# VHH binders against q9y6x5, part 216

Target 1, 379 residues: q9y6x5
Amino acid sequence: LPPKLLLVSFDGFRADYLKNYEFPHLQNFIKEGVLVEHVKNVFITKTFPNHYSIVTGLYEESHGIVANSMYDAVTKKHFSDSNDKDPFWWNEAVPIWVTNQLQENRSSAAAMWPGTDVPIHDTISSYFMNYNSSVSFEERLNNITMWLNNSNPPVTFATLYWEEPDASGHKYGPEDKENMSRVLKKIDDLIGDLVQRLKMLGLWENLNVIITSDHGMTQCSQDRLINLDSCIDHSYYTLIDLSPVAAILPKINRTEVYNKLKNCSPHMNVYLKEDIPNRFYYQHNDRIQPIILVADEGWTIVLNESSQKLGDHGYDNSLPSMHPFLAAHGPAFHKGYKHSTINIVDIYPMMCHILGLKPHPNNGTFGHTKCLLVDQWCI
Short names: E, the ipSAE of ESMFold2; O, the ipSAE of OpenDDE; V2, 0.75 times the mean of E and O plus 0.25 times the DockQ between their complexes.

## First folded at step 10 (VHH)

Design uc90 (framework vhh_8dlx_2)
Fold by ESMFold2-Fast, scan of step 10:
Formats: C-alpha cells, sequence, structure tokens
Structure uc90 (fold): chain B 379 residues (1-379), chain A 121 residues (1-121)
C-alpha cells in the first residue's frame, strides 16, 4: 500500500496528564503502537512556533515563526494570529506538506494545522480548511477521512488540529483535577471516534497515525504577577509580545532599557538578544527583539492589571510541564514500544522517512526516532 | 478597574439594523483581541466573532454575512454592526477580552454584563 500518514495535534496536551488521568482509548492505541513519554519542544513553548517546528524540523530562529506575536525589524511588518495568512511569515522554511506535493506527485490534506491555509513558497495544501475555531472536531475528522479516501492524486500526508486541552488549561489551570478530568475524557473520546472512523473505512491497519501536541501547561496565579509598568515607562519601548516571554523593542538606548528592566523582578530573567542562552536556539532571526524577558514557571507578566488565566505556557523548554508526548500506530511503527524522550524537531525527519521524502536541512536527528520504526535497526 | 460595558441594545423590528458598542476601561485596549458572544433565551453561548489588535476579523460562518465587527482604539470602543435582524437574533449580547497573544485557543478572561436585543414587531 502507498505510505500514508495522519498527523494529529491536541493543543496543550501536557505529557504527565497521561499518568494522572485515565485514557482508555489512547491506551488501546498505544498498546498496539508506540509511546514517547516526553517530547522536548522548542523555545518559546508557544502554539505557532512549535506547530511549525513539528512540520519543518527547525528551531524557531531558523523557521521564522518565533512567537504568536512578532515584529520583523527589516520589513517593519507586524504578525499576530490574525495575520498568519501573509506568506512572508511562513516562507523561511518548507513544511512537510509542501515537500510532499513538490517531491512526489501526491496530495496533502489539512484540517486547520497552523500554516496549512497559507500559500508557502507558492504552494498551499491540496485540500484544506480555512481556520475557524467554531468548526467541530467531528467536521474536521469527516473532511480529513473523506480526503484520505477520495483524492487523486492520493492524499499521502494529512493533518488534524484541535484547540483542546489548551483552552481549558488556560481557563482552569492544569491542577484543577475536576475540570481537567472532564476535558481530557472528552479528548480521549475524540481519539476513540478517530480510531473507530479509520477502522470503519478500512484504513486503520494501513495508515500511519501520529498523535502529539505542541506544548504542556503550568499553573498560574494572581499571586504570581510581574507588573512591567512598575519597571519601565511604556514611552521607552514598543511591546511586541508580553507573557511569559516579553519581546521588547527599545525606543531609546538599548542599554538604558536593559538597565531599567534587569532588576525589576526576582521571577524574571532579562536578556539582551546576544546573551539569550545558546540552549534555547533563539537568537539568529530579525524577528527576535533586542531585549527578551523570560518569566519563571507559573509567573505572568502584566501591564498594571490582574490576570484571570490559571494556566499558561511559553516558559523554558527544559521544564517538564512544557513537554507534550507522542503516540503513534501504523505499519511503520513497532507495537507496544515505549521510548523516554525525543526532541520535537526529530518528528520531521521521521515523518519524511515514513513518506519516502528527502528532508530539507533540519535540526532533527533521525537516530533519535529509529527505535520507533520497524524498518530500522535499533541497537 | 478593568471593565467592559455594552450598550445599544433594545427592541428593534425585523429587517432593521442595529449597532452595539462596548466601552473598555482599566487596561490597554489597543493591545487585546476582543470578542462578541450572544446567548438567546434558554440557549447556550454562541460565538459571533472576534477582532485582533491589528484590526483583522474572524466570524462565525453562520453569521458572517449579517455582522461586522470593528474597533476604535482612540476611544477604547468595540462595535458590532448587525444587519437584516430576525426574531432568532433576540439574545443578550456580550463583549469579552481575549488572553494576551494566545493563538488558536481563545480564552475570554473579562466579560461585560451584556446588553439585551429583542427583535419583534
Amino acid sequence: as target 1 above (379 residues)
Amino acid sequence: EVQLVESGGGVVQPGRSLRLSCAASGFTFSRYAMHWVRQAPGKGLEWIGNIYHSGSTYYNPSLKSLVTISRDDSTNTLYLQMNSLRAEDTAIYYCARDYWGEARTSFMDVWGKGTLVTVSS
């Protein structure tokens, strides 16, 4: 059978939710497939950056989606969620669906994965849904399964994105067992629906399915706020992104802005761009601002106001609370295998291997995912 | 004091237009995405649409041809323009503030008290 892959993301699915809640459908998926217990994502641990890293295998400084809110100093363009359809922001990398369509005479399909409703290098996903948060998981699943079954040339790469448990993680916080239990049970039921639909269509044994996420979630509190307005007057800088990583564009001397910020809070690290830790791989891009503020886990940067959010992400990618997991099933994958950790950038070269595509240069290491695959030697 | 105050509701005849306003105070309005949400009597919340700080708008597909969302950052005011009103548009209309800079996962952390729109003849 020609190799086919469905990549599914549940936004904000923290890895240790798997240990603290019951997932009967996901556990059945894993028993006959593989589980990676922790996926170390890229910094900053935000939705757009990490979703683009999954499909490009690149650090944020390399693929250019460095935050959910960005400013490009060279072109003077501003990016927000509303502006994600401008190809300019996405053109610093080649995502896997573009490679799939250009290297092979094959189609791609997308139900709302970030970037799939944008023409990137003049190539848009063959089948796609324009982003709309009100569209149900069931409608997204219906379109994806229809396209996987009824396309010419055949759809060999498909993506499916869902906003939960991220929305509820922000609202209730990850430590709210009652509300998170309800939300996570619904997600497990959606996974059950996905598996059942694929079985009914005769696709289950011949389709490779990856279920993963972009980041985790940590508990926040109104008792853990950093008031940026108490450190520096707003007239001295332009704010590009706020929390938990603030992106500061100085209107005066950079050193003077830095000096006003550096001792503002014991719960925030302040970096000049060239002093950002090398381990973040968050330095070499014009969209990374001259000064970056990184809040400690669970701390929220605010502008002289309270915050109602009880959960957040974007923090240091070394934090286990920021890590998602990866589960997979299909002819390419071993059955009943558990692996401890991979890097999120490793997913891209693995997916290219499964699809028979030549990967673009990337930051992933194929060796890290070899033990998941039946056609590889794992010693 | 962070608050949102809706206004412009009332009784309107079918087929007419109505513009709702939402006055924001106590925060930097120009930096936040804003939502309109409605609730018909005995029904759940229905999302109408949102507008980002850039001015870009996203709408519920069922309502896109009937509504326009706009903002005036100089007066800290959010607007909902509704055209061709029907009896089924009778609802309490709320404006709400989104979390700062979150993509794809809108959470509305500040809500107004709502303004009632009744479409009847």
Scores: ipSAE 0.341, ipTM 0.662, lowest interface PAE 2.7, mean pLDDT 91

Design uc91 (framework vhh_8dlx_2; at its last look DockQ between E and O 0.81; V2 from the best seeds 0.59)
Fold by ESMFold2-Fast, scan of step 10:
Structure uc91 (fold): chain B 379 residues (1-379), chain A 121 residues (1-121)
Amino acid sequence: as target 1 above (379 residues)
Amino acid sequence: EVQLVESGGGVVQPGRSLRLSCAASGFTFSRYHMHWVRQAPGKGLEWIGNIYESGSTYYNPSLKSLVTISRDDSTNTLYLQMNSLRAEDTAIYYCARDYWGEARTSFFDYWGKGTLVTVSS
């Protein structure tokens, strides 16, 4: 029987939520599986970039999805959540579902993971759902489990994506214990439903399941705003992305724009592209704009107005508030093992190992995940 | 305060054209990408299309041949031109302001109250 893997993402699930709230279903999953307490994601700590890093093992500068909002000056194409289906944006890397379909005679299935409804290198997931936020978790789960049981060639890699707790994290902020408790309990119940359905269908004992997320969430405030319009007149630049990482395309001399911005706020760092810190691995891609502004944790960049968001992400990837977790269960994984940290790019080579695939060149290190796996020596 | 006010709705016969307007105030309109969305009776929200600050437009593929989105930054006004109207185009039409750099969970940060279009013979 070929090994099978289901990769599940709950968007914006901050790692320390596990310590501050009760998750009976997730804790039962972890008891018979593994937990990585912190996953160090890639910069910038946003949804599309980190979801693509999980499935390619690459930094954003290498896979090309460098933000949720992008602009290409040569083609004059825009990228955003409403127009994300152009293969041009996704073709700088090969995600694991493409590798799975091309290296072995195997199928992939997808319920709304970013990129799975787009042909990448002329290959689309064998089974997929076009993105639609109104489709319930239960319908996504029903389709994934149907495809896992009834496909030929067999589905060996499946993905499932859910928008919460990110939406509520933005609306209420992660420090709103009343609202976040309600939201996180609903997510725990969905995890319970997932496990129960896999057991009822006879899939649970032979399926590897990874539950993870792309980033965390930090508390924002009306007292922590950076008004970009107080720094520079909007006629001098085109804005490509705003907050907490602003992407600036100058309409005049780049040095002049930089000089107007560089000392504007003590809570914002201003970088010429070549001066972006090497530790971010966020420099070597044409989609990264000539000037990048990086706000300090919990600060919001605005255009001469207030902000309605009480939580946000996109900040420095060294911040624990930006880190998700990873939990896994299945025949490939130890039972009851806790691990402190891995890099988000390490997930891809681990998944390739579980599936018996040859990974494309990537930025992950297989050695970082060896202790999670039963067929590896953890020394 | 940020306000978006749609106008131009009403009863229109099948096959005719209609132009909706959205008047924006309380922010620098020219700096935001804008969207049109609609909701038919008893149905969910349907995205129609957007227009970027640059003037570049992207449309729902099922509606691309039937609609045109434009903007007039000098009057802070967003437009939706609809051609060859059908009974299925009966809906409340909303304009919405783009939520910078958010994906999957937050598409719009401000909405209008909507304008009703009824396509009836």
Scores: ipSAE 0.665, ipTM 0.851, lowest interface PAE 1.5, mean pLDDT 93
Fold by ESMFold2, look of step 11:
Structure uc91 (fold): chain B 379 residues (1-379), chain A 121 residues (1-121)
Amino acid sequence: as target 1 above (379 residues)
Amino acid sequence: EVQLVESGGGVVQPGRSLRLSCAASGFTFSRYHMHWVRQAPGKGLEWIGNIYESGSTYYNPSLKSLVTISRDDSTNTLYLQMNSLRAEDTAIYYCARDYWGEARTSFFDYWGKGTLVTVSS
C-alpha cells in the first residue's frame, strides 16, 4: 500500500528536444500524465550538482556538490567522476533515498544515480549498482524492476540513471539533426521499453514515474574558444575545473590573478567569489574556489588546444539551452496536463509529498508543483 | 600532437611484480591528471586509478593494495607498479589523460594504444 516512486534521469536532455525531434513513446507517456516544459536548474549546470539538487531540493552551495571537479584545501581531497565515493563530499545534505529507507517498512533502490553508491550519513541505498558506464539500460532497468517487485521491506523509492543524450550531445552538438535524431530515437525506444516492462510486471498502474534530466546542451564551435594560456601563465594558479565554468585557485596574490583574467575575453565573466551574482546561489561553500570564470553560451575555455566537444553545458542557469524537462505518470499525477516551468529544487518537496516523507529544510517550493498532483488544489 | 605510449608489458608468472611505463609527449605533462585503465579479454574497461598534477593518487578499491601509480614530471613518464599478479590481471593496460569537468562519460580525451600483460604459469 505504500506509495512508490521511480525517478529516471536521461542526462543532458535539453527541454526543446521535445519540440524539435520525434518522441512517440515519450509523447504517449506525457499524454497519459504530466509535462513540465522547462525545469530551471541550478548553477553550475553540471551533472553531479544538478542530480544532487533534484534529490535534496538544495542549491549547490547548500548541498556541497558544487561541480563535477572539486578540491578541498584543508584535507587536500579531490572529487571527480573517477573519485566520487568519499562520503566527505556528500554529507552536507540528506538525499531523499536516505530519508525514505529510514522509515519503517521501506527501502530504496538505485541504478547508478549519482551518490547512490556512497554511504551518506552512514546510509547507502538499500539496493544499488556501483557505477559502471558499460552496464546497459536493459540491465539497469531489470535490476530496478526486480527490486521494486521482490524486496522486503518493499522498495518505495527507486532511481535510474542513463548517460544519454549527454554523451552524444557533447560529441555532435544539439543542432546536429542527423546524429541527434538517431540518438534521441534510441532514447525514445528505451522509454518505450521502460513503460512496457512496467506494464508487463504489473507495476504501471500503481507506480509513480518521473522522467527528467539534469541540464540541457548548447552548441559549441572551434570559432568560439577562450584560450586561458594567452591570458595568464599556468604557474600562477591551480586549475580545479575548466569549462564552461573554470574554478581557479590562485598560487599568487588573488587580486593579481583576477586582474590578469578580467579582460581575457569579452565572452567570459570573471568573478571573485564574493562578487558572484546572488541569483546563482553559488557563493556560500568552501568548495567554491576564490575565482570562477563563466564563459558565455557556446564558448569553450581551453588550454591552448582545440576542443573535441561540439556541445557543452555548465553555463548560466537562466539560459533556456541549459533547461531540462520533467514528465511524470502515475496515481499521484494528473492525466494530460502541461505546465510551463518549475525550479529543479521544487522536485524534492514534490517527491517527499508523493512518498509521505517529511522533507528536510530545502530551497524548493511545494506550491510550484501543486498543479501536477491530483490531490492538490491548483490555485 | 598528444601521444601516450605504454611499455613494460609481457608474460609474467603469478605472484610476481611488474612495472608499466607510459611515455607522454605533445603536451605539458606536469599540469595534467593521468589515469591507468585495463581491459581483460572479453570484459569491459576497468579503471585502476589516477594521479593528479599534485601527486595525489586515488585507486579502484578492489586494487588499491596491489597497485601504485607514480609520475616523473622530469621525464614525462607515468608509472604503474603491480604486485602479486594473478591470472585475472591478464589484460591490455592503457594510460589516459584526464578530461576536466566531465562526469559519467568514462571518457578520457587521449589514450595510449595499450600494453598487453599476460599472467600465466
Scores: ipSAE 0.587, ipTM 0.831, lowest interface PAE 1.8, mean pLDDT 93
Fold by OpenDDE, look of step 11:
Structure uc91 (fold): chain B 379 residues (1-379), chain A 121 residues (1-121)
Amino acid sequence: as target 1 above (379 residues)
Amino acid sequence: EVQLVESGGGVVQPGRSLRLSCAASGFTFSRYHMHWVRQAPGKGLEWIGNIYESGSTYYNPSLKSLVTISRDDSTNTLYLQMNSLRAEDTAIYYCARDYWGEARTSFFDYWGKGTLVTVSS
């Protein structure tokens, strides 16, 4: 039988939560598997881009999902959480569930992972749930495990997505120990439910499971605001994305817009598209706007009428507060092994290896994850 | 203070049309994308559609043929035109202001108190 893999994402699970809070279920999961303590995600450190990087192994400039909010100047199309189902946005890459499903005697399943309810390259997951935030984790888990257990052709790759602790991180801020403790306990309980269900169904020993996240969370404050309206008139540009990385589409001369913004705040870097630092791998895509504003950690770009969140993400991907973790369990993985760090794009070639899939060209390095796998030599 | 106030709800017979309004105040309406959402009794929130500051509109595929969203920036008003109403369209309808950069958590930073639409014969 072909190997099976379940990829689970808890949105916005910052890596150091594992050090600062108790996770009895997750720790047990880790004890019987592997842990990568820090995963360096891709810039910008947002939900849609990073989830797509996980399943494509590509930087954002390559897979084309460059933000949660995008605009294409040629087609005049918009992308957002509410408008994410146009294949136009996803077709610049081939996600792993498509690759998997194109194999013989294999199918894919998905519970609300970004992009899974969209036909990509004319292929949609054999089993999927349309995104609905009101659907419980239990229902998502039940569907995923049912498909893993009873499908023909068998589901060999599945994804499961959950919105916490991201939503709560935004609401309470990551430094709110009381509220975040409650939220993170719930997450751990859900992991317990996941493990229990897999055991009950007899899947636990044979299913490879990866639990990871797309990004972390940093504390924001009313004392750390960058108001764009103080620097430039809103009639001079269209805002495509706001904070902490603003995407600016000039309505007047780009240079003039740039000059008005370049000294807006000492806590914000302003880049022309061609001057975006190479280390971000965030330049070579038409969907990246002509000017990008990058706020320092913990600073929020706002407009006069903007609301304020207590936590946010999207910052420089080198910041530890932006980093998620990765834990895994199953026949492909060692037991009781911990690794310090990998890049988020490294997950893709590893998953391809586990599933016996030929990976598409990607930015990941298989060598970075070799030590996690029982069939590989760890150098 | 940012404020959104929905109006135009009421009891209508199946097959009829209804236009809802959302009056916005306390912010520069023209620079924000706006949304309509609804909540039927005993159900979760359902996204209906949105209109961008540019005027571009996007809809829930399940509702696209039955709804039209428009805006009047001169009066700071958002509209939802609903046609061929059905019993299942009974819900509280909300207008909401878009928040840039969000995904799968909260892409609204403000919304109104809602207006009730009851479709009944």
Scores: ipSAE 0.436, ipTM 0.764, lowest interface PAE 1.2, mean pLDDT 94
ESMFold2 (binder alone), look of step 11: mean pLDDT 82; pTM 0.832

Design uc92 (framework vhh_8dlx_2; at its last look DockQ between E and O 0.82; V2 from the best seeds 0.00; counts 0 for: pae E 2.3 > 2)
Fold by ESMFold2, look of step 11:
Formats: C-alpha cells, structure tokens, sequence
Structure uc92 (fold): chain B 379 residues (1-379), chain A 121 residues (1-121)
C-alpha cells in the first residue's frame, strides 16, 4: 500500500483572503491538518512559472518556464496559454509526476495542472485531462477520484487545478468585497465537496491532500498606468510580455533601447538582464529577454490604451500580496499545526519525501517543511 | 475604444467553404496576437487557433486540416477560412484579442459579439 498524495491548486488565492473572508470548510480542513500562512513564491509571480516551480522545486531560470508568454529567438517558437503543448518549453526540468510514474507499480493522474497534458521527456501523466476551462470542478474531481480508486498500477500522485479566484481577482480586484466574498464562498463550497467526496469513497484517511496556490493578487487602477508608447517608438523592440513584468527584445542597439526606457516612469524599474537583482533568481536562462521592466505594485504597463484589469499579479515576490497559502491534511501531516512561512520551492522536496521519491537537484530546502510532518523532528 | 466585429456568418450547406472576417479598431492591430474561438449550441468555448504579430499560426489539433487563419495588418482585419464544413461546425464564431501574461482563465481582454454559422442542408 504505497503512500498517496493529491496536490490541489486554486489559482490566485492570496494568503490574506483566509483572514479577511470566511471559509468554514477550509478552516475545518486546516483544523485537522496543517497551515502555512504565507508561501513565498518565485519571481515572476505568474501562473505557469509558479505551478512548475511547485512540481520541480526549481526557480524559473532553472526550469525554463520563465513567464506565461515567452519567445525563443533561436527556434522562433512562441509560448502562451493557447500554445503551451510543445515539450521544448517544459524539458529543462523533470516534474514530480514523471519521476513518480517511472517507479515500479506507480502511476500519476492529473486534472489540468499546467504541463500534465504535455509529454515531458517523452512522458505524459499516466491519466490526464486535456486542458479545457469549460470542464466543471465536479467533473475534474470525479476523474481524479476515479483514477485514485480504480487504476492499475495504482495512482499514487494526483494533481487538480482550478482557475478561481484568479479569474475573478483580475476582473473585480481583491478589494471588491462584495464580488470577492461571493467568489470565495463558492471556492470554499468546492473544498467542502472535495473533502466530502474523498470521505464517501473511503480515501480520506489514507490520502495526503495539499491545498495551495501559485500567487496572490493586488489592486490595479486606471490612475496607475505606465504608457510605453510615450517613452519609446515600438519599432525599436519586440514585445514578448507586457505587464507587470515586460519582456523587451531590442531590434536595435540594446543600450539605446535601455536609455529610452530607464526614465520612462518612477513607478517602473528597468533592468538589463545582467543587472536583475540576484534575489529574484531570474537571470540564467536564454528565455529571459535582454531588458525587463518591473512595475511597482498595483501599476499596469500599457502600450497606449486603458487597462481592463482591476487586479493583477506578477510583481516582486517579496510582496505579501503576491503570496499564496498552503494547507495540508493526511497521515503524513500533523493535526492542528500552523506555520508562518515556507518557500514555494520547498513543497517539491516535501512531496518527494511523502511519496518516497528521490528528488532531482532543486532549490528547495526539506528542513523548512519538517515541522509539518509527523515523521520528522521540528528543529 | 477597442472594438472587434465579426462578419461572414450565415447558413451554408455541408461540404462547402466559408470565410469569416473580424474588423478591428481602437488599437494598433499589427502589434497584437489574435484568436478565433467558437461555441456550439449547448457546448463550452472551443479554441480554433491564433495568429501572432509575426504571422506565425497555431491551431487546435482537431481542426488543423479544416481551418486557416490569416491577417491583413493594412486593413486591420483577421480572417478565418473554413473548409469542408460539417453539421458539428454549427456555432457562434468569435474573434478575440490576446491578453498578454494571462494563463488558464478563458480570458481574452476583448471579444467580438460573434457571428453565427449554421451548417444545414
């Protein structure tokens, strides 16, 4: 009977939503398990990069998914949410579901976690759903629980992804209490459904469950726009990604492009690649463009138009607004324990430990998560 | 004011071809990646494909042999050519502007109102 783990992400779930909104089902989950109040994620604080960091334990420069929008100048390949299936982008790392299912008598299952419908190192999740945002949480959960109960070899690692509260956070902004209360109540109901389904199927007592997220959300405003067209002619560069971290590929002399941008706004930092702060761990990959622009929290980089976004993420990973939480329950975890913070890259070696897997080289520190685990000493 | 207006829909017989247009205004069209998406009756949204500012195209694998996306930056127009139409291609067809930096949201920042294509004898 090998150990089993279900990893669940609710996209864009800001850590302080737990304190500012009511979550009766999630709070009951935490009461009988563990909570990490803040998870320090990786820069840039975007969806694809941080989901891959969770499952590889690597900084973005090391796993190669450095943004939600990327361009490779050598191969002329594009990456985006609509165009994410080329293994080229994913092959710079080995995610935990690949390592897991290559073990004897083990398989992996996935309901839409980024990358699980891609053959990474010629290996695709043993059971998976092709990404389709129209598929309900109930159907995703039904598939995952069916695979956990009925597969040979048994599914020992499973992932489940849901798009909220990220989508609503962009639409309304995190400060819209009326709309965000409705959205977050719906998410708590889904967590209740998850727990009830696991109990009804006899999975609850012997399955380890992690509920986490990739990033938070900050409030945006039409009063906080940075207009690039007022600073630089668009013919001087190719735009790879826009906001809040713009990725600039110069078409002309790089120093000339930098000089036109460096004084564009006091609310934006402009970096040559070699000058990106070391604390970001965001330099050593060819997919990181020669110039990046990093907006201050709550500022939006635009070309010459208004913005539709009322909330955004992608900012400096030191910002509390960018941090998600982590909750966990199961035989590997203590009951009723709260921990202040871990790094998002620490989740990978912890998961490898729970599953009895040898981790690949990574940036996580197993010691940071020892206090969560019943088989470890907390010091 | 960003606007996207689809046209060219209507009733068409199975096996025929149809070309849809999307007229763009209120932004620098040539700098944006553009998408076609459809919604069949009682179904969710289905991504058809996109075209990058460079002219590079990517398609839904299930539709790859049946559709072609093109753009004319001088007229700010996006096109969808559909061939060998089948009854299951009956849908509302939308053009959409790419939303840089977003993932996993079914969210493009601007959508057209759509144009209905009905494939029926």
Amino acid sequence: as target 1 above (379 residues)
Amino acid sequence: EVQLVESGGGVVQPGRSLRLSCAASGFTFSRYHMHWVRQAPGKGLEWIGNIYESGSTYYNPSLKSLVTISRDDSTNTLYLQMNSLRAEDTAIYYCARDFWGEARTSFFDYWGKGTLVTVSS
Scores: ipSAE 0.494, ipTM 0.778, lowest interface PAE 2.3, mean pLDDT 92
Fold by OpenDDE, look of step 11:
Structure uc92 (fold): chain B 379 residues (1-379), chain A 121 residues (1-121)
Amino acid sequence: as target 1 above (379 residues)
Amino acid sequence: EVQLVESGGGVVQPGRSLRLSCAASGFTFSRYHMHWVRQAPGKGLEWIGNIYESGSTYYNPSLKSLVTISRDDSTNTLYLQMNSLRAEDTAIYYCARDFWGEARTSFFDYWGKGTLVTVSS
């Protein structure tokens, strides 16, 4: 039987939550599997980009999902959470579920993972749920496990997405111990439900399961604001994305806009597109706007009338607060092994290996995950 | 103070049309993307559509043929035109201001108190 893999994402699960809170179910999961303590995600550290990086192994400049909010100047199209189903935005890469389905006697399933309800390269997941935040985790889990258990051709790759603890992190801030403790307990309970469901269905021993996240969360404050309206008139530019990485589309001369913004705040770096640091791998895409503003950790870019969240993400991907974790269990993985760090793009070649898929060209390094796998030599 | 006030709701017969309005104040309306959402009795929030500051509109596919969103920046007003109303369109309708950069988290930083639309024969 072909190997099976379930990829689960809990949005905005910061890596150090594992050190600061109790997760009896997740810890048990880890004990019987593997843990990567820190996953360096891609810049910008936002939901859509990083989820697509996980399943493509590509930096954002390569797979084309460069933000949660995008604008294409040629087609005049917009991308956002409320408008994410145009294949135009996704077709610059081939996600793993498409690759999987193109194989003989295999199908893919998805419960609300970004991009899974969109036909990409004219291929949509054989089984999928349209995104609906009102649908419970239980319902998503039930569908995914049903498909994993009863489908023909068999579902060999499945994704499951959940919006917490991201939403709560935004609302309460990651430093709110009382509220975040409650939220994270719920997450752990959901992991318990997942494991129990898999055991009940007889899938637990044969299914590879990866539990990960796209990014972390940093604490924000009303005392750490960067007001763009204090630096430049709003008529001089269009804002494509705001905080903590603002995407600026000038309506006047780019240089003039740049000059008005470059000294706006000591807690914000301003880059012309061509001057974006190479380490971000965030330059070579037409969807990246001519100017980007990058706020320091914990600082929020605002407009005069804008509100802010108590927690946010999207910052420099080298910041530990932006890093998620990865845990895995199943036949492909060791038991009781912990690894310090991988890059988020490394997940793709690993998943391809597990599933016996030929990976598309990607930015991941398979060697970084070899120690997690039972069939590989650990260097 | 940011304020959104919906109006135009009421009781309407099936098959009829209705136009809702949202009056915005306390912020530069023209620079924000705006949304319409609704909540039917006993159901969760449903996204209807949005209009960008540029005027581009996007809709829930399930409702696209029945709704049109527009805006008048000179009067700080958002509109929702609904056609061929059905009983299932009965709901409280809200306008909401968009918050940039979010994904899969409904962050409307501001929204109105809503206006009730009842479709009944």
Scores: ipSAE 0.471, ipTM 0.782, lowest interface PAE 1.2, mean pLDDT 94
Fold by ESMFold2-Fast, scan of step 10:
Structure uc92 (fold): chain B 379 residues (1-379), chain A 121 residues (1-121)
Amino acid sequence: as target 1 above (379 residues)
Amino acid sequence: EVQLVESGGGVVQPGRSLRLSCAASGFTFSRYHMHWVRQAPGKGLEWIGNIYESGSTYYNPSLKSLVTISRDDSTNTLYLQMNSLRAEDTAIYYCARDFWGEARTSFFDYWGKGTLVTVSS
């Protein structure tokens, strides 16, 4: 029987929520599985970029999903969550579900993971749901478990995506103990439902399950705003993305735009594309604009108005507040093992190993995750 | 105070055309991408399309042949032109302001109150 893997993402699940809130169902999952306390994500610490890095093992400059909002100057195409289904944007990498379907003639299933409702290199998940935020977690779970049990060729790789706690993190901010406690308890209950469903279907002991997230969340404030309109007149540039990483396409000389921006606020860094720090791995892609602005943690870039966001992400990936966790259970994983940190790009080669797939060239290091796996010697 | 006000709804016969308007105030309209969204009775929200500040438009593939979105930045007005209206187009139509760089949690940071379009048999 081929190994099976279910990859679950709860969007915006900051790693230190595990220390500050109660998760009885997730703690039971971890007790009999593994926990990676921090996953160092890729820059920028946004939803689409990091979800695609998980399934490709690549930095954003390599896989091409460099932001949630993108512009291609040659084709004049725009990308956003509302128009994310053009394969053009996703074709710079090969995600694991495509590799899974092509190497061993296996099936993949998807409940709303970013990119799974798009044909990538002419291949779409064998079973998938078009993105619709109104579809309940229960309906997504029912479809995934049905496909895991009732498919020929067999579904060996499945994904399940849920929008919380990101939506509530933005609305309330991560420091709102009352509202975040309520939201996180509901997520823990969903994890309990997931485990119970898998047990009732006889899948629990033979299925590998990874629960992870794409990024964390930090507290924002009306007292921490950077008004871009006080720095530069909008007639000098086209804005491609705003906050906390602004993507600037100059309408005049790039150096003139840079000079108007570079001393505007002590709470943002202004980079010409070639001067973006090497540690970000955020330079070598045409979709990265000529000038980027990077706000300091908790600061919001605005256009001469207030911000309604009480929480945000997208900040420097060295910040612990931007880090998610990874928990896993199943025949491939040790029981009761805790690991401190891995890189988010390391998840892809680990998943390829579990599934017996040959990984495409990637930026992950299999050695970083081998201590999690029963068939590996940990050094 | 950001405000979006839809108008132009009403009762219309099948096969006819209708143009909806959205009047924007309280922000620099020309700086924002804008969306049209609808909700039919007993159904969830359906994204119709958007228009970028550049004028570039993208549509729900199911609706592309039936709708056109345009904007007039001089009057701070967003338009939705609908052709060949069907009973299934009966819905409350909303205009919405794009939520810069946000994905999966909310596509919009401000909404209008909506305008009802009823396509009679």
Scores: ipSAE 0.707, ipTM 0.869, lowest interface PAE 1.5, mean pLDDT 93
ESMFold2 (binder alone), look of step 11: mean pLDDT 83; pTM 0.834

